VH-VL binders against Protein DJ-1 homolog C (DJ1C). Designs and how they scored, part 25

Target 1, 167 residues: Protein DJ-1 homolog C (DJ1C), of Arabidopsis thaliana (Mouse-ear cress) (q8vy09r84to250)
Amino acid sequence: KKVLVPIGYGTEEIEAVVLVDVLRRAGADVTVASVEQKLEVEGSSGTRLLADVLISKCADQVYDLVALPGGMPGAVRLRDCEILEKIMKRQAEDKRLYGAISMAPAITLLPWGLLTRKRTTGHPAFFGKLPTFWAVKTNIQISGELTTSRGPGTSFQFALSLAEQLF
Key: E = the ipSAE of ESMFold2; O = the ipSAE of OpenDDE; V2 = 0.75 times the mean of E and O plus 0.25 times the DockQ between their complexes.

## First folded at step 13 (VH-VL; framework fv_inotuzumab)

Design W1 (from V6 with light chain V30L; at its last look DockQ between E and O 0.39; V2 from the best seeds 0.00; counts 0 for: pae E 2.4 > 2)
Fold by ESMFold2, look of step 13:
Structure W1 (fold): chain C 167 residues (1-167), chain A 118 residues (1-118), chain B 112 residues (1-112)
Amino acid sequence: as target 1 above (167 residues)
Amino acid sequence: EVQLVQSGAEVKKPGASVKVSCKASGYTFTDYYIHWVRQAPGQGLEWIGGINPDTGYTVYRRKFQGRVTMTADTSTSTVYMELSSLRSEDTAVYYCARDDYTEGMDVWGQGTLVTVSS
Amino acid sequence: DVQVTQSPSSLSASVGDRVTITCRSSQSLLYSEGDTYLSWYLHKPGKAPQLLIYEVSNRFSGVPDRFSGSGSGTDFTLTISSLQPEDFATYYCMQYIQFPYTFGQGTKVEIK
C-alpha cells in the first residue's frame, strides 16, 4: 500500500509524525514529501522535519492514500502547491483514499473543491470557519473516500482509521 | 416520534416579509439538516435552501439569494425561514424537511400556506 | 446545476395496473463508492410529501413492496407493480448529489 504524506513550512508536527509512524507500523510504504524547495522544513512548533523527497518527484506516482497534516502556515503551504493539488484531484477522481486533519480540511481541501457532499470535521478553533453545509463535530469523519479529523489530540485515531481503511 | 411542526398560514401584501417557523422534536436537532421546499398553486416542488442547525451554515438556491434568510435556534429546536420583498408569485405552501444525509428529505413538516395578495 | 426531467407529466390508470415513471438527469448522479443520489417522493393534495425510494432502489421504512426503483447514471424509473387506490398522487424524483437539490416536474397518476 503506497501512502503520501506532504509537509511544508509550519506543518503540525504531531499530526504529521503520528500519521507516518502509525501507517508505517501498519505496513504501508509511506513517502514524506516536502512542498518546499528543500527536504528540511520547520514545523509549526519549531521542530525540524526531514522529508524523503520533494513533491516534484511524486507528481506521476499513484498512491493508495494521500493524507494531509494541518498546521499554520502548513495547511496554506500545502494549499498553494500546484503539484499536490493535481495529485489530490486525481486521487479524488479515481476514488482513492485521501485524508486531512485539523486546519487542512478548511484551508487546503475546500479551495480545491474536494469537500463536495462530504461530511467533514476539522480543528475546533477553526470549526466555525469550516464553510461547508456538511460540517460535523465528530473526532473522526469518514465520508466516502475522504477521512477528516480535528487536530493533534485525534491524530492517533485519524491514522488508525486510515490504516484500517487501507488494510 | 420524529416531527416537524410549522407555524400557521400567513396572508401578506406585496413587498412585505414572512417568517415561517419549523419546530423539531423526537430527534437530536443538531444531528440533521433542514431544507425548505415550496409548491406554488398548480406547480411542482421547488427547493429554496437549507441550513445546518449545528453551525448555522446556509445554502440558498440562487433565485432566492438576497431575499431568503434561514436561522436556527438550538435552544428551542426551531428553524426559521424569512422571505422578504414578497411578490404574488411567492404564494405557495412552504415545507420544512429534515435531511438525512443518505436518504435525502425523510421527514416533512405539515406545510405553511403563504398568500401574497394586493 | 443538475436538472432532472420526468416523463410522463401525467397518466391515467386503473387499480391493479403496472405503472412506470421515468426520470432523467442532466448529468450522472453516481457519487463516491458507487452511491447514486436519486430519490422518489409521493405527494397528495393537502398532505406533506412522503419519501418512497432513496439511492435509486432502496425503499424507505414502511413503503410497500409494490414500489420499486431502478436505473443508473442518468436514467431512472419508479415502478408500481399493482396500483392501489391510495397510490393516486403526484410523484417526484429528486437529485441530491449536489446543491441546489432539484426535483422533476412531477408525474400525476390519476384514476381512470
Scores: ipSAE 0.410, ipTM 0.756, lowest interface PAE 2.4, mean pLDDT 91
Fold by OpenDDE, look of step 13:
Structure W1 (fold): chain C 167 residues (1-167), chain A 118 residues (1-118), chain B 112 residues (1-112)
Amino acid sequence: as target 1 above (167 residues)
Amino acid sequence: EVQLVQSGAEVKKPGASVKVSCKASGYTFTDYYIHWVRQAPGQGLEWIGGINPDTGYTVYRRKFQGRVTMTADTSTSTVYMELSSLRSEDTAVYYCARDDYTEGMDVWGQGTLVTVSS
Amino acid sequence: DVQVTQSPSSLSASVGDRVTITCRSSQSLLYSEGDTYLSWYLHKPGKAPQLLIYEVSNRFSGVPDRFSGSGSGTDFTLTISSLQPEDFATYYCMQYIQFPYTFGQGTKVEIK
């Protein structure tokens, strides 16, 4: 199973690393891709993360799962990446799994129009930014091919849920 | 078995209010949304509004805004629809329906007749 | 609001007949994810409406094979391949891509 975890400046390090590590332990082929011009990016708490490839190398790849970490300005950096947007729209269109945690649902997926009629949870501080009618206060929420979660504290649950769906 | 059970028929005067209940069972109450739909005599189905039982957030058809209030009680797995300032044209059978965000309105209550007459 | 126009308003048919009902929306019901949010319901007097088809062509659980849905974008069709006695009722299409949800005017299928 092929998994994409994109990162950028200000990506939440716990969310990203837990996703990558848990999914790899589950047996997935996880690619960490940078949406920046460099492979090394500084996370939201000052920890440097090293991507495997630039996101441009992922443009034509097909993934079984794409999981978006949160963090600021990481979630915005992901949102503003046109290549990633195209990847995610194709992912959703093809009914392949995708996930977002923390503020990624509200900041990244929502502008892309990927939360319509999707029960969605997210970081408490950004909960009001979600489509209000469809927003839920669960730690883990599965809505079709979409899985969302709240933040660093729920990262393990999030990653394990994705792994369970993937295999 | 998944089911929605509504309260009994109501007879009201113009200007009064009516509150219809919809009790859910057989599933996790907060996992699905509840909508209200009515049918007036000789008319078709009309969507009134919906509620998120988990958060309490509601959406109403514009024509009913200011006059309709939907609430959810998680302790009893019951949704309520209150309609105020009743008019004769509000005479209808009112249905609650569960919204499966994928399948639409997959489970319906049995309906509640509300008659408004002087 | 999304308008939904259903036709015909009524029709007479016999048991065994093929019945076709159409529904047209004022805008596309196709969402970016590829799903199209159009459903069909059967309604009999004194009974609750019953979901028949969702997302244009998916039969709801327990719905007989004689019911089928088709269409795309703004034009949709409900087909009953061989009308049965229990199928005489009023049928409604409904869009649920956005609020407010809107129903077609209904099609009453009567016995000839």
Scores: ipSAE 0.456, ipTM 0.828, lowest interface PAE 1.3, mean pLDDT 95
ESMFold2 (binder alone), look of step 13: mean pLDDT 93; pTM 0.948

Design W2 (from V6 with heavy chain D31E; at its last look DockQ between E and O 0.54; V2 from the best seeds 0.00; counts 0 for: pae E 2.9 > 2)
Fold by ESMFold2, look of step 13:
Structure W2 (fold): chain C 167 residues (1-167), chain A 118 residues (1-118), chain B 112 residues (1-112)
Amino acid sequence: as target 1 above (167 residues)
Amino acid sequence: EVQLVQSGAEVKKPGASVKVSCKASGYTFTEYYIHWVRQAPGQGLEWIGGINPDTGYTVYRRKFQGRVTMTADTSTSTVYMELSSLRSEDTAVYYCARDDYTEGMDVWGQGTLVTVSS
Amino acid sequence: DVQVTQSPSSLSASVGDRVTITCRSSQSLVYSEGDTYLSWYLHKPGKAPQLLIYEVSNRFSGVPDRFSGSGSGTDFTLTISSLQPEDFATYYCMQYIQFPYTFGQGTKVEIK
């Protein structure tokens, strides 16, 4: 099972690391990809994260799951990555799993148009930035191929839900 | 038993406002969405808008934006639709309906006749 | 906005007849999951509308087997295989892929 976890400057460390660790322990082939110009990025709380590859190496790959951590400005860095946008749109079009936690639903997925008719949750402090009829206040929300979650405190539940869906 | 019970018929003059209530029972109010649909005499069904009772988020058909307000009171499991600047063309039966998300509008209120006449 | 148009506007039929109503959408109602968001409602004078069919072909709970839906993309049909006395009503299709939700103009099924 192939998984992509993109990261950028200001990515939320707990959300990213829990995703990667849980999915790798479940047996997934997880690729951590930097959307920046280098493999090392500083997370939102100052932790240095080392990606496996740059996102440019992922452009033509097919993933069973693409999972987006949140964080500010991490979610903005992901939003502004055109390669990642294309990967995610293809993921949705091909009915393959994708996920977003915390700030990523509102900041990253919404501008890409990937929340249309999707029941979606997100970070409580940014809930007002989920201007969609379909917003919900659940810890984990599965809506078709999309799974969303609230924040660092739900990262384990989020990763386990994705692992269950993969396997 | 899942049920939506609406307030009674209203007679209004042009230019007035009307507020119709829709009380839900028999299910978890915040788990479903509520829409309002009307039917004028001799006409078909017309969607007016909807509300997410959990968040208060609303969507309105553009024709009604600026004249319609939908609200939800979770403590009473009741949604309201208020339509202002009434015209004779607003004479209709107004329905609330809950939205299951997947099935669409599965349970409907009994309807409220609003008559706009001088 | 997405428009849906029904045909015919009315029809006359006898108990036991097979009735077919068509609905055409101005754009595809297929969503990225492959699901198609078209529903059918029954509406009798003095009563609230009733859901019959959702997602093109799924009967809502309690709806008799004589009601069936079919179609794809932009073209849809509702079929009543053997019309019963309680089926004389106006039928509406509705798209719910995006807001605003829109209904067809209705098809009145009358006793012959």
Scores: ipSAE 0.355, ipTM 0.730, lowest interface PAE 2.9, mean pLDDT 91
Fold by OpenDDE, look of step 13:
Structure W2 (fold): chain C 167 residues (1-167), chain A 118 residues (1-118), chain B 112 residues (1-112)
Amino acid sequence: as target 1 above (167 residues)
Amino acid sequence: EVQLVQSGAEVKKPGASVKVSCKASGYTFTEYYIHWVRQAPGQGLEWIGGINPDTGYTVYRRKFQGRVTMTADTSTSTVYMELSSLRSEDTAVYYCARDDYTEGMDVWGQGTLVTVSS
Amino acid sequence: DVQVTQSPSSLSASVGDRVTITCRSSQSLVYSEGDTYLSWYLHKPGKAPQLLIYEVSNRFSGVPDRFSGSGSGTDFTLTISSLQPEDFATYYCMQYIQFPYTFGQGTKVEIK
């Protein structure tokens, strides 16, 4: 199973690393891709993360799962990446799994129109930014191919849920 | 068994308010949304509004805004629809319906007749 | 708002007949993910409406095989391959891609 975890400046390090590590332990082929010009990016708490590839190398790849970490300005950096947007829209269109945690649902997926009629949870501080009618206050929420979660504290649950769906 | 059970028929005067209840059972109350739909005599089905029982967030048809209020009680798994400033044209059978966000309205209450007359 | 128009408003048919009801929306009901949010309901007097078809062509649980849905974009069809006595009722299509949800005006299927 192929998994994409994109990162950028200000990505939440716990969310990203837990996703990558848990999914790899589950047996997935996880690619960490940078949406920046460099492979090394500084996370939201000052920890440096090293991507495997630039996101441009992922443009034509097909993934069984794409999981978006949160963090600021990481979630915005992901949102503003046109290549990633195209990847995610194709992912959803093809009914392949995708996930977002923390503020990624509100900041990244929502502008892309990927949360319509999706039961969605997210970080409490950004909860009001979600499609309000469909928003839920669960720690883990599965809605079709989309899985969302709230933040660093729920990262393990999030990653494990994705792994269980993937295999 | 999944079901929605509504309160009984109501007879009201113009200008009064009516509050209809919809009790859910057989499923996790907060995992589905509830809509209200009515049918006036000789007319078709008309969507009134919907509520997210988990958050309490509501969406109303514009024509009812300011006059309709939907609420949810998680402790009793019950949704309420209150309609104020009743008019004769509000005479209808009112239905609550469960929305599973993908299949549409898959479970309906039995309906509640509300009659508004002088 | 999205308008939904059904045709015909009424029809007479006999048991065993093939019945076709059409629904047209004022805009596309296709979402970016490819799902199309159009459903069909059966309604009998004194009873609650019953979901028949969702997302254009998916039969709801327990719905007989004689009911089928088709269409795309803005044009949709409900077909009853062989009308049964219990099928005489009013049928409604409904779009639920956006609020407010809107129903067609209904099609009454009467016995000939």
Scores: ipSAE 0.449, ipTM 0.826, lowest interface PAE 1.4, mean pLDDT 94
ESMFold2 (binder alone), look of step 13: mean pLDDT 93; pTM 0.951

Design W3 (from V6 with light chain E33R; at its last look DockQ between E and O 0.91; V2 from the best seeds 0.00; counts 0 for: pae E 5.7 > 2)
Fold by ESMFold2, look of step 13:
Structure W3 (fold): chain C 167 residues (1-167), chain A 118 residues (1-118), chain B 112 residues (1-112)
Amino acid sequence: as target 1 above (167 residues)
Amino acid sequence: EVQLVQSGAEVKKPGASVKVSCKASGYTFTDYYIHWVRQAPGQGLEWIGGINPDTGYTVYRRKFQGRVTMTADTSTSTVYMELSSLRSEDTAVYYCARDDYTEGMDVWGQGTLVTVSS
Amino acid sequence: DVQVTQSPSSLSASVGDRVTITCRSSQSLVYSRGDTYLSWYLHKPGKAPQLLIYEVSNRFSGVPDRFSGSGSGTDFTLTISSLQPEDFATYYCMQYIQFPYTFGQGTKVEIK
């Protein structure tokens, strides 16, 4: 099972690392990709993270899952990556799994148009920016191929849900 | 058993308001959306609006905007629809329906006849 | 707003007949590859509407296999392969890709 976890400047370390670690322990082939110009990125709390590849190497690959950590400005860095946007739109179009936690639903997925008719949750501080009718207050929400969750405190549940769905 | 049970028939005068209830049972109330649909005599089905019971957020068809209010009470698993400034053309059977997101409206209430007559 | 229009508005048929009802949308109901939000309902006098078909062609639980749906984009069809006495009713298509949800005007299937 191939998984893409993109990271960038200001990525939330707990969300990213828990996601990668849980999925690798479940047996997934996880690629950590930097959306920045280099493999080393500084997370939102100052932790230096080293990606496996730059996102450019992922442009034409097919993933069983693409999962987005949050963080500020991490979610903005992901939003502004055109290559990642194309990967995610293809993921959704092909009905393959994708996920976003914390700020990424509202900050990253919403501008890409990937929340249309999707039940979604997200970080409490950004809940009001989610699609108003469809938004829910659950800790984890599965809506078709999309899974969303609320923040660092739900990172394990988010990752475990994604691992379970990869079957 | 999943079911929606609506309040009984109402007779109202023009200009009054009506509040119809829809009580859900047999499932987790906040996991599904509730929509209201009506049918006037000799007419087809008409969607009025819907409510997300988890958040209380509503959406209304434009023609009803300003006259309809939908609310949800999670403690009783009940949705209410209130329609004000009633006119004779509001005479209809009003249905609540559960929306599972994927299948559309899978479970319907029995309907509530609202008659608006001078 | 998205409008859906049914044809015919009524038809007469006998038990055992194959009947076909069409529904046309004013714009595409395709959200993504294969995600098409068009459903069909059956409505009998004095009863609540009943879901028959969702996402164009999927039969709802308990719906007999004589009911089938097909179509793509803007043009959709409900087919009843062998009409039964209990199938005389009014049928509605509904788009649910976006608000407001809209129904077709209905197709009344009557005995001949």
Scores: ipSAE 0.106, ipTM 0.688, lowest interface PAE 5.7, mean pLDDT 91
Fold by OpenDDE, look of step 13:
Structure W3 (fold): chain C 167 residues (1-167), chain A 118 residues (1-118), chain B 112 residues (1-112)
Amino acid sequence: as target 1 above (167 residues)
Amino acid sequence: EVQLVQSGAEVKKPGASVKVSCKASGYTFTDYYIHWVRQAPGQGLEWIGGINPDTGYTVYRRKFQGRVTMTADTSTSTVYMELSSLRSEDTAVYYCARDDYTEGMDVWGQGTLVTVSS
Amino acid sequence: DVQVTQSPSSLSASVGDRVTITCRSSQSLVYSRGDTYLSWYLHKPGKAPQLLIYEVSNRFSGVPDRFSGSGSGTDFTLTISSLQPEDFATYYCMQYIQFPYTFGQGTKVEIK
């Protein structure tokens, strides 16, 4: 199973690393891709993360799962990446699994129109930014091919849920 | 068994308010949305609005905005629809219906007749 | 708002007949591949409406095989392969891709 975890400046390090590590332990082929111009990026708490590839190398790849970490300005950096947007829209269109945690649902997926009629949870501080009718206060929420979660404290549950769905 | 049970028939004067209840059972109350739909005599089905019982967030048809209020009580698994400034054209059978993000309105209440007459 | 138009408004049929009802929306009801938010309901006087079909072609639990739904984009069809006595009722299509949800005008299926 192929998994994409994109990162950028200000990505939440716990969410990203837990996603990558848990999914790899589950047996997935996880690619960490940078949406920036370089492979090394500083996370939201000052920890440097090293991506495997630039996101441009992922443009034509097909993934079984794409999981978006949160963090600021990481979630915005992901949102503003046109290549990632195209990847995610194809992912959703083909009904392949995708996930977002923390503020990524509200900041990254929502502008792309990928939360329509999707029961969605997210970080409490950004909860008001979600499609309010479809928002739910769960730690983990599965809505078809979309899985969302709240933050660093729920990152393990999030990653395990994705692994369970993937295999 | 999953079911929605509504309150009884109402007779109101023009200008009054009516509050209809819809009690859910047989499932997790906060996992599904509740919509209200009505049918006036000789007319078709008309969507009024919906509520997210988990958050309390509501969406209303524009024609009813300012006149309709939907609320949810998680402790009793009950949704309420209140319609104010009643008019004769509000005479209808009002239904609550359960909805999810996939299957539409899969469970309906038995309906509540609201009659508005002078 | 998304407009939904049904045809015909009424029809007369006999038990055993094949019945076809159409529904047209003013815009596409497709969100993603396979996700088209059009449903069909059966409504009898004095009873609550009943869900028949969701997402164009999926029969709801307990719905007889004689009911089927088809279509794509903006054009949809409900078919009753062999009308039964209990099928005389009014049928409604409904879009739920966006708020407000909107119903077709209804199709009354009467006994000939």
Scores: ipSAE 0.407, ipTM 0.804, lowest interface PAE 1.1, mean pLDDT 94
ESMFold2 (binder alone), look of step 13: mean pLDDT 93; pTM 0.949

Design W4 (from V6 with heavy chain T102V; at its last look DockQ between E and O 0.07; V2 from the best seeds 0.00; counts 0 for: pae E 10.5 > 2, placed apart)
Fold by OpenDDE, look of step 13:
Structure W4 (fold): chain C 167 residues (1-167), chain A 118 residues (1-118), chain B 112 residues (1-112)
Amino acid sequence: as target 1 above (167 residues)
Amino acid sequence: EVQLVQSGAEVKKPGASVKVSCKASGYTFTDYYIHWVRQAPGQGLEWIGGINPDTGYTVYRRKFQGRVTMTADTSTSTVYMELSSLRSEDTAVYYCARDDYVEGMDVWGQGTLVTVSS
Amino acid sequence: DVQVTQSPSSLSASVGDRVTITCRSSQSLVYSEGDTYLSWYLHKPGKAPQLLIYEVSNRFSGVPDRFSGSGSGTDFTLTISSLQPEDFATYYCMQYIQFPYTFGQGTKVEIK
């Protein structure tokens, strides 16, 4: 199973690393891709993360799962990446799994129109930014191919849920 | 078994208010949205509004805004629809329905007749 | 608002007949993910409406095989391959891609 975890400046390090590590331990082929011009990016708490590839190398790849970490300005950096947007829209269109945690649902997926009619949770501080009618306060929420979660504290549950769906 | 059970028939005067209840059972109350739909005599089905029982967020049809209020009580797994300033044209059978965001309205209450007459 | 036009308003048929009901929306009911949010309901007097078809062509649980849905974009069809006595009722299509949800005017299927 192929998994994509994109990262950028200000990505939440716990969310990203837990996703990558748990999914790899589950047996997935996880690719960490940078949406920046460099492979090394500084996370939201000052920890440096090293991507495997630039996101441009992932443009034509097909993934069984794409999981978006949160963090600021990481979630915005992901949102503003046109290549990633195209990847995610194709992912959803093809009914392949995708996930977002923390503020990534509200900041990244929502502008792309990928939360419509999807029960969605997210970071408490950004809960008001979610589609209000469809928002839920669960720690883990599965809505078809979409899985969302709330933050660093729920990262393990998030990653494990994705692993269970993937295999 | 998943079911919605509504309160009994109501008879009201014009200008009064009516509050219909819809009790859910057989599933996790906060996992599904509840809509209200009515049918006036000789008319078709008309969507009134919906509520997210988990958050309390509501969406109303514009024609009912200012006159309808939907609420949810998680402790009793009950949704309420209150309609004020009743008119004769509000005479109808009112239904609550569970919304599966994929399947649409998959479970319906038995309906509540509301009669508005002077 | 999304307008939904249903036709015919009524029809007479006999048991065993093939029945077709159409529904047209004022705009596409296809969302970006490819799902199409059109459903069909059966309604009998004194009873609650019942979901028959969702997302154009998916039969709801317990719905007989004689019911089928088809269509795309703005044009949709409900077909009853062989009408049964219990099928005489009023049928409604409904779009639920956006609020407000809107129903067709209904099609009353009567005994000929």
Scores: ipSAE 0.270, ipTM 0.770, lowest interface PAE 3.1, mean pLDDT 94
Fold by ESMFold2, look of step 13:
Structure W4 (fold): chain C 167 residues (1-167), chain A 118 residues (1-118), chain B 112 residues (1-112)
Amino acid sequence: as target 1 above (167 residues)
Amino acid sequence: EVQLVQSGAEVKKPGASVKVSCKASGYTFTDYYIHWVRQAPGQGLEWIGGINPDTGYTVYRRKFQGRVTMTADTSTSTVYMELSSLRSEDTAVYYCARDDYVEGMDVWGQGTLVTVSS
Amino acid sequence: DVQVTQSPSSLSASVGDRVTITCRSSQSLVYSEGDTYLSWYLHKPGKAPQLLIYEVSNRFSGVPDRFSGSGSGTDFTLTISSLQPEDFATYYCMQYIQFPYTFGQGTKVEIK
């Protein structure tokens, strides 16, 4: 099973690394892609992360799961990546799994229009931006092909839920 | 200590505008919505609207749409509410409040009396 | 819009009494199958409102144990188990499941 985990400047390190580690241990073929011009990015807490590839190399690939870590400004960097936006819209259109944790639901997915009629959760500070009727405060929320979660403290639960759905 | 401090009382004529400030301290300003709630004499609490200081996104109660403008200045950690075309029924104490959505409005400003009279 | 209605509009009670205030919403305040978005506030003249209870039954930090909340769906209750002199105030429920946020009409608690 092929998985894309994009990262950028200010990506939340716990969310990204736990996601990658759990999914790889579950047997997934995980690609870590930088949305920046370099493979090395600094996370939100100063950790240097080295991606496998640049996001441009992922443009024409098909993934069984695309999972977005949060972090600020990481979630904004992901939002502003046109290649990633196209990948995610295609993922949703084809009803393939996608996920977002922490700030990514409100900051990244919402502007892309990918939360329509999807029950979602997210980081407490950004919960109010989510569509009021559809926003929930559970640790993990599965809504069709979309899985969302709240933050660093729920990263393992998020990753395990995605692994279960993949396998 | 988490605090919201509002500007002082205002006296205005009908048809004028008023701009009330709400300065936040003791927390990360951009992490929380700020809402405005008013209470007219002898009446209950009425929600006016709110602003996300991080993005400038605003939501207003329909009856105030077109008359209210909320803005945020992240450099001073201050939210402003401007209410235009004032009427006598706008006489009220206006409160700002921080909203964390889990707890609702957990921290409130001290209130600003706005009096509209000719 | 979601309307919330409180009962009673006012009451008089003595120190030590158990006081119960009810709040009914025009629609469920449960978002999907998740949390329930109902809070209670205390408001004294000349003071800012104070949050007492959030998500139906959780006491806000520093709120005395005599305040408790209960209910589900559309029907909610604030209980003061033993009324104290400082509890003279007007109490409001508020729904925050969706905009516009709306408050109940208020319940004025007068201590004899």
Scores: ipSAE 0.007, ipTM 0.509, lowest interface PAE 10.5, mean pLDDT 89
ESMFold2 (binder alone), look of step 13: mean pLDDT 93; pTM 0.950

